# Ledger of designs, part 6: miniprotein binders against q6w4x9r395to579

Target 1, 185 residues: q6w4x9r395to579
Amino acid sequence: GHCSLEGGSFVTTFDARPYRFHGTCTYILLQSPQLPEDGALMAVYDKSGVSHSETSLVAVVYLSRQDKIVISQDEVVTNNGEAKWLPYKTRNITVFRQTSTHLQMATSFGLELVVQLRPIFQAYVTVGPQFRGQTRGLCGNFNGDTTDDFTTSMGIAEGTASLFVDSWRAGNCPAALERETDPCS
Below, E stands for the ipSAE of ESMFold2; O stands for the ipSAE of OpenDDE; V2 stands for 0.75 times the mean of E and O plus 0.25 times the DockQ between their complexes.

## First folded after the chat (miniprotein)

Design t31 (at its last read DockQ between E and O 0.66; V2 from the best seeds 0.00; counts 0 for: pae E 3.8 > 1.5, pTM E .666 < .8)
Fold by ESMFold2, last read:
Structure t31 (fold): chain B 185 residues (1-185), chain A 85 residues (1-85)
Amino acid sequence: as target 1 above (185 residues)
Amino acid sequence: SPEELLKAIEELLKALKELGSLPFAERLAEMIKEYPEDLEAILAALEDYLHALLYRAKREGDKEAVELLKKLAEILKKLAELLKK
């Protein structure tokens, strides 16, 4: 399953449903029972211009009871607030520089994250087949049905990206703004 | 005008090729050819992407990238004008 965070705030879910949003918050990108130690993958968006509709990805965070790995646009990788030299390994996570512009986080539990650092910060999430039907968050539920990919944190399927994205905020942040139409929808 | 629209799309592709290292922008431009019924939404996504690229290029002081991105923005404005007609 593949989920991508590209461009300004352009998202493609595990079921290939594209959408856009404009917000400046930390959002839950992926939750699943398949992630150990209550793991979650999170995306941080910030303002990328003077307009409220100019937002883009600035960091990705993997958070569990054991680790808080932050990969940010300043190219620094931290775990639990401490900067790490690459390659960096834990018992089940390896972070390394794939190319001069790409970092990769590989895991033993079927999650892979590739981060493009330049020209702008973009992220690509891959999960193994054991995650099928068992994901939640901005990347959708990976069940092969795009009609319920906008399922909120309360379990309610929404028809608009804005309500869906707002439900996955991980913090006290303003609601996301949605442009008039979704791309490719 | 279908011919004016096609010419504007061709100019968009030419500008993206001059930028060279923007595969997502090129993918969106090719989607315009494949899914013309979604053109307005695809152009909005490309506009968002350009704004993010321009913001980063200005912060990094990359004057050549800023000039190329401004050229691309002009082409997008032309495409938006053609859609109004």
Scores: ipSAE 0.283, ipTM 0.657, lowest interface PAE 3.8, mean pLDDT 79
Fold by OpenDDE base, last read:
Structure t31 (fold): chain B 185 residues (1-185), chain A 85 residues (1-85)
Amino acid sequence: as target 1 above (185 residues)
Amino acid sequence: SPEELLKAIEELLKALKELGSLPFAERLAEMIKEYPEDLEAILAALEDYLHALLYRAKREGDKEAVELLKKLAEILKKLAELLKK
């Protein structure tokens, strides 16, 4: 399954459903029992302009009971708040420079993350087949059905992205704008 | 005309390709072709993309990119307005 966060607002789920949202919060991209240590992948969005509709991805966070790995748009990688030099390796996670413009977080448990640093910060999430039907978050549920990708954290299928996205907020932040667009819906 | 609009969008995307993020720009272009009914949504996505690029370019001090992106954004805005008419 491949999930992507591109263009500042454009998300493509594991099931290949595209949608767009604007928000300035931290959102859960991926939760799954397949992630060890209660792991979760999160995306941090912030304002990238003067209007509320101008938001973009600024960091990706992998949070577990043991680690809080943050990859920021400034090419800073931290774990539990401490800056780390690349390549950085934990027990089952390695963060390294893939190319001049790409960093990669490789794991031993079927999660791969590639972040593009330029021209804007973008993220590409890949999960193994063992994650099928066992994912939740902005990246969807990876069950091969695009029609139920907008399932909220409470398990309710939404028709639009706004409530779906807001349900996956991590922390206290403003709700996403109510102008989310779902192309190809 | 719709054909002219499409051509203009393609040119815009071409320009964006030169700035980077080729895969995303290409996908948007393909989406326009495959799903013309979603043109408005795709254009909105493109607008967001331009804004994000512009913001980043400003932060990095890439003056040339900033100027180009501003022009592209203006063009896109005009195109979007025309589409609504």
Scores: ipSAE 0.729, ipTM 0.879, lowest interface PAE 0.6, mean pLDDT 91
ESMFold2, last read: ipSAE 0.109, 0.057; ipTM 0.541, 0.554
ESMFold2 (binder alone), last read: mean pLDDT 71, 71, 69; pTM 0.599, 0.608, 0.585
OpenDDE base, last read: ipSAE 0.710, 0.714; ipTM 0.871, 0.873

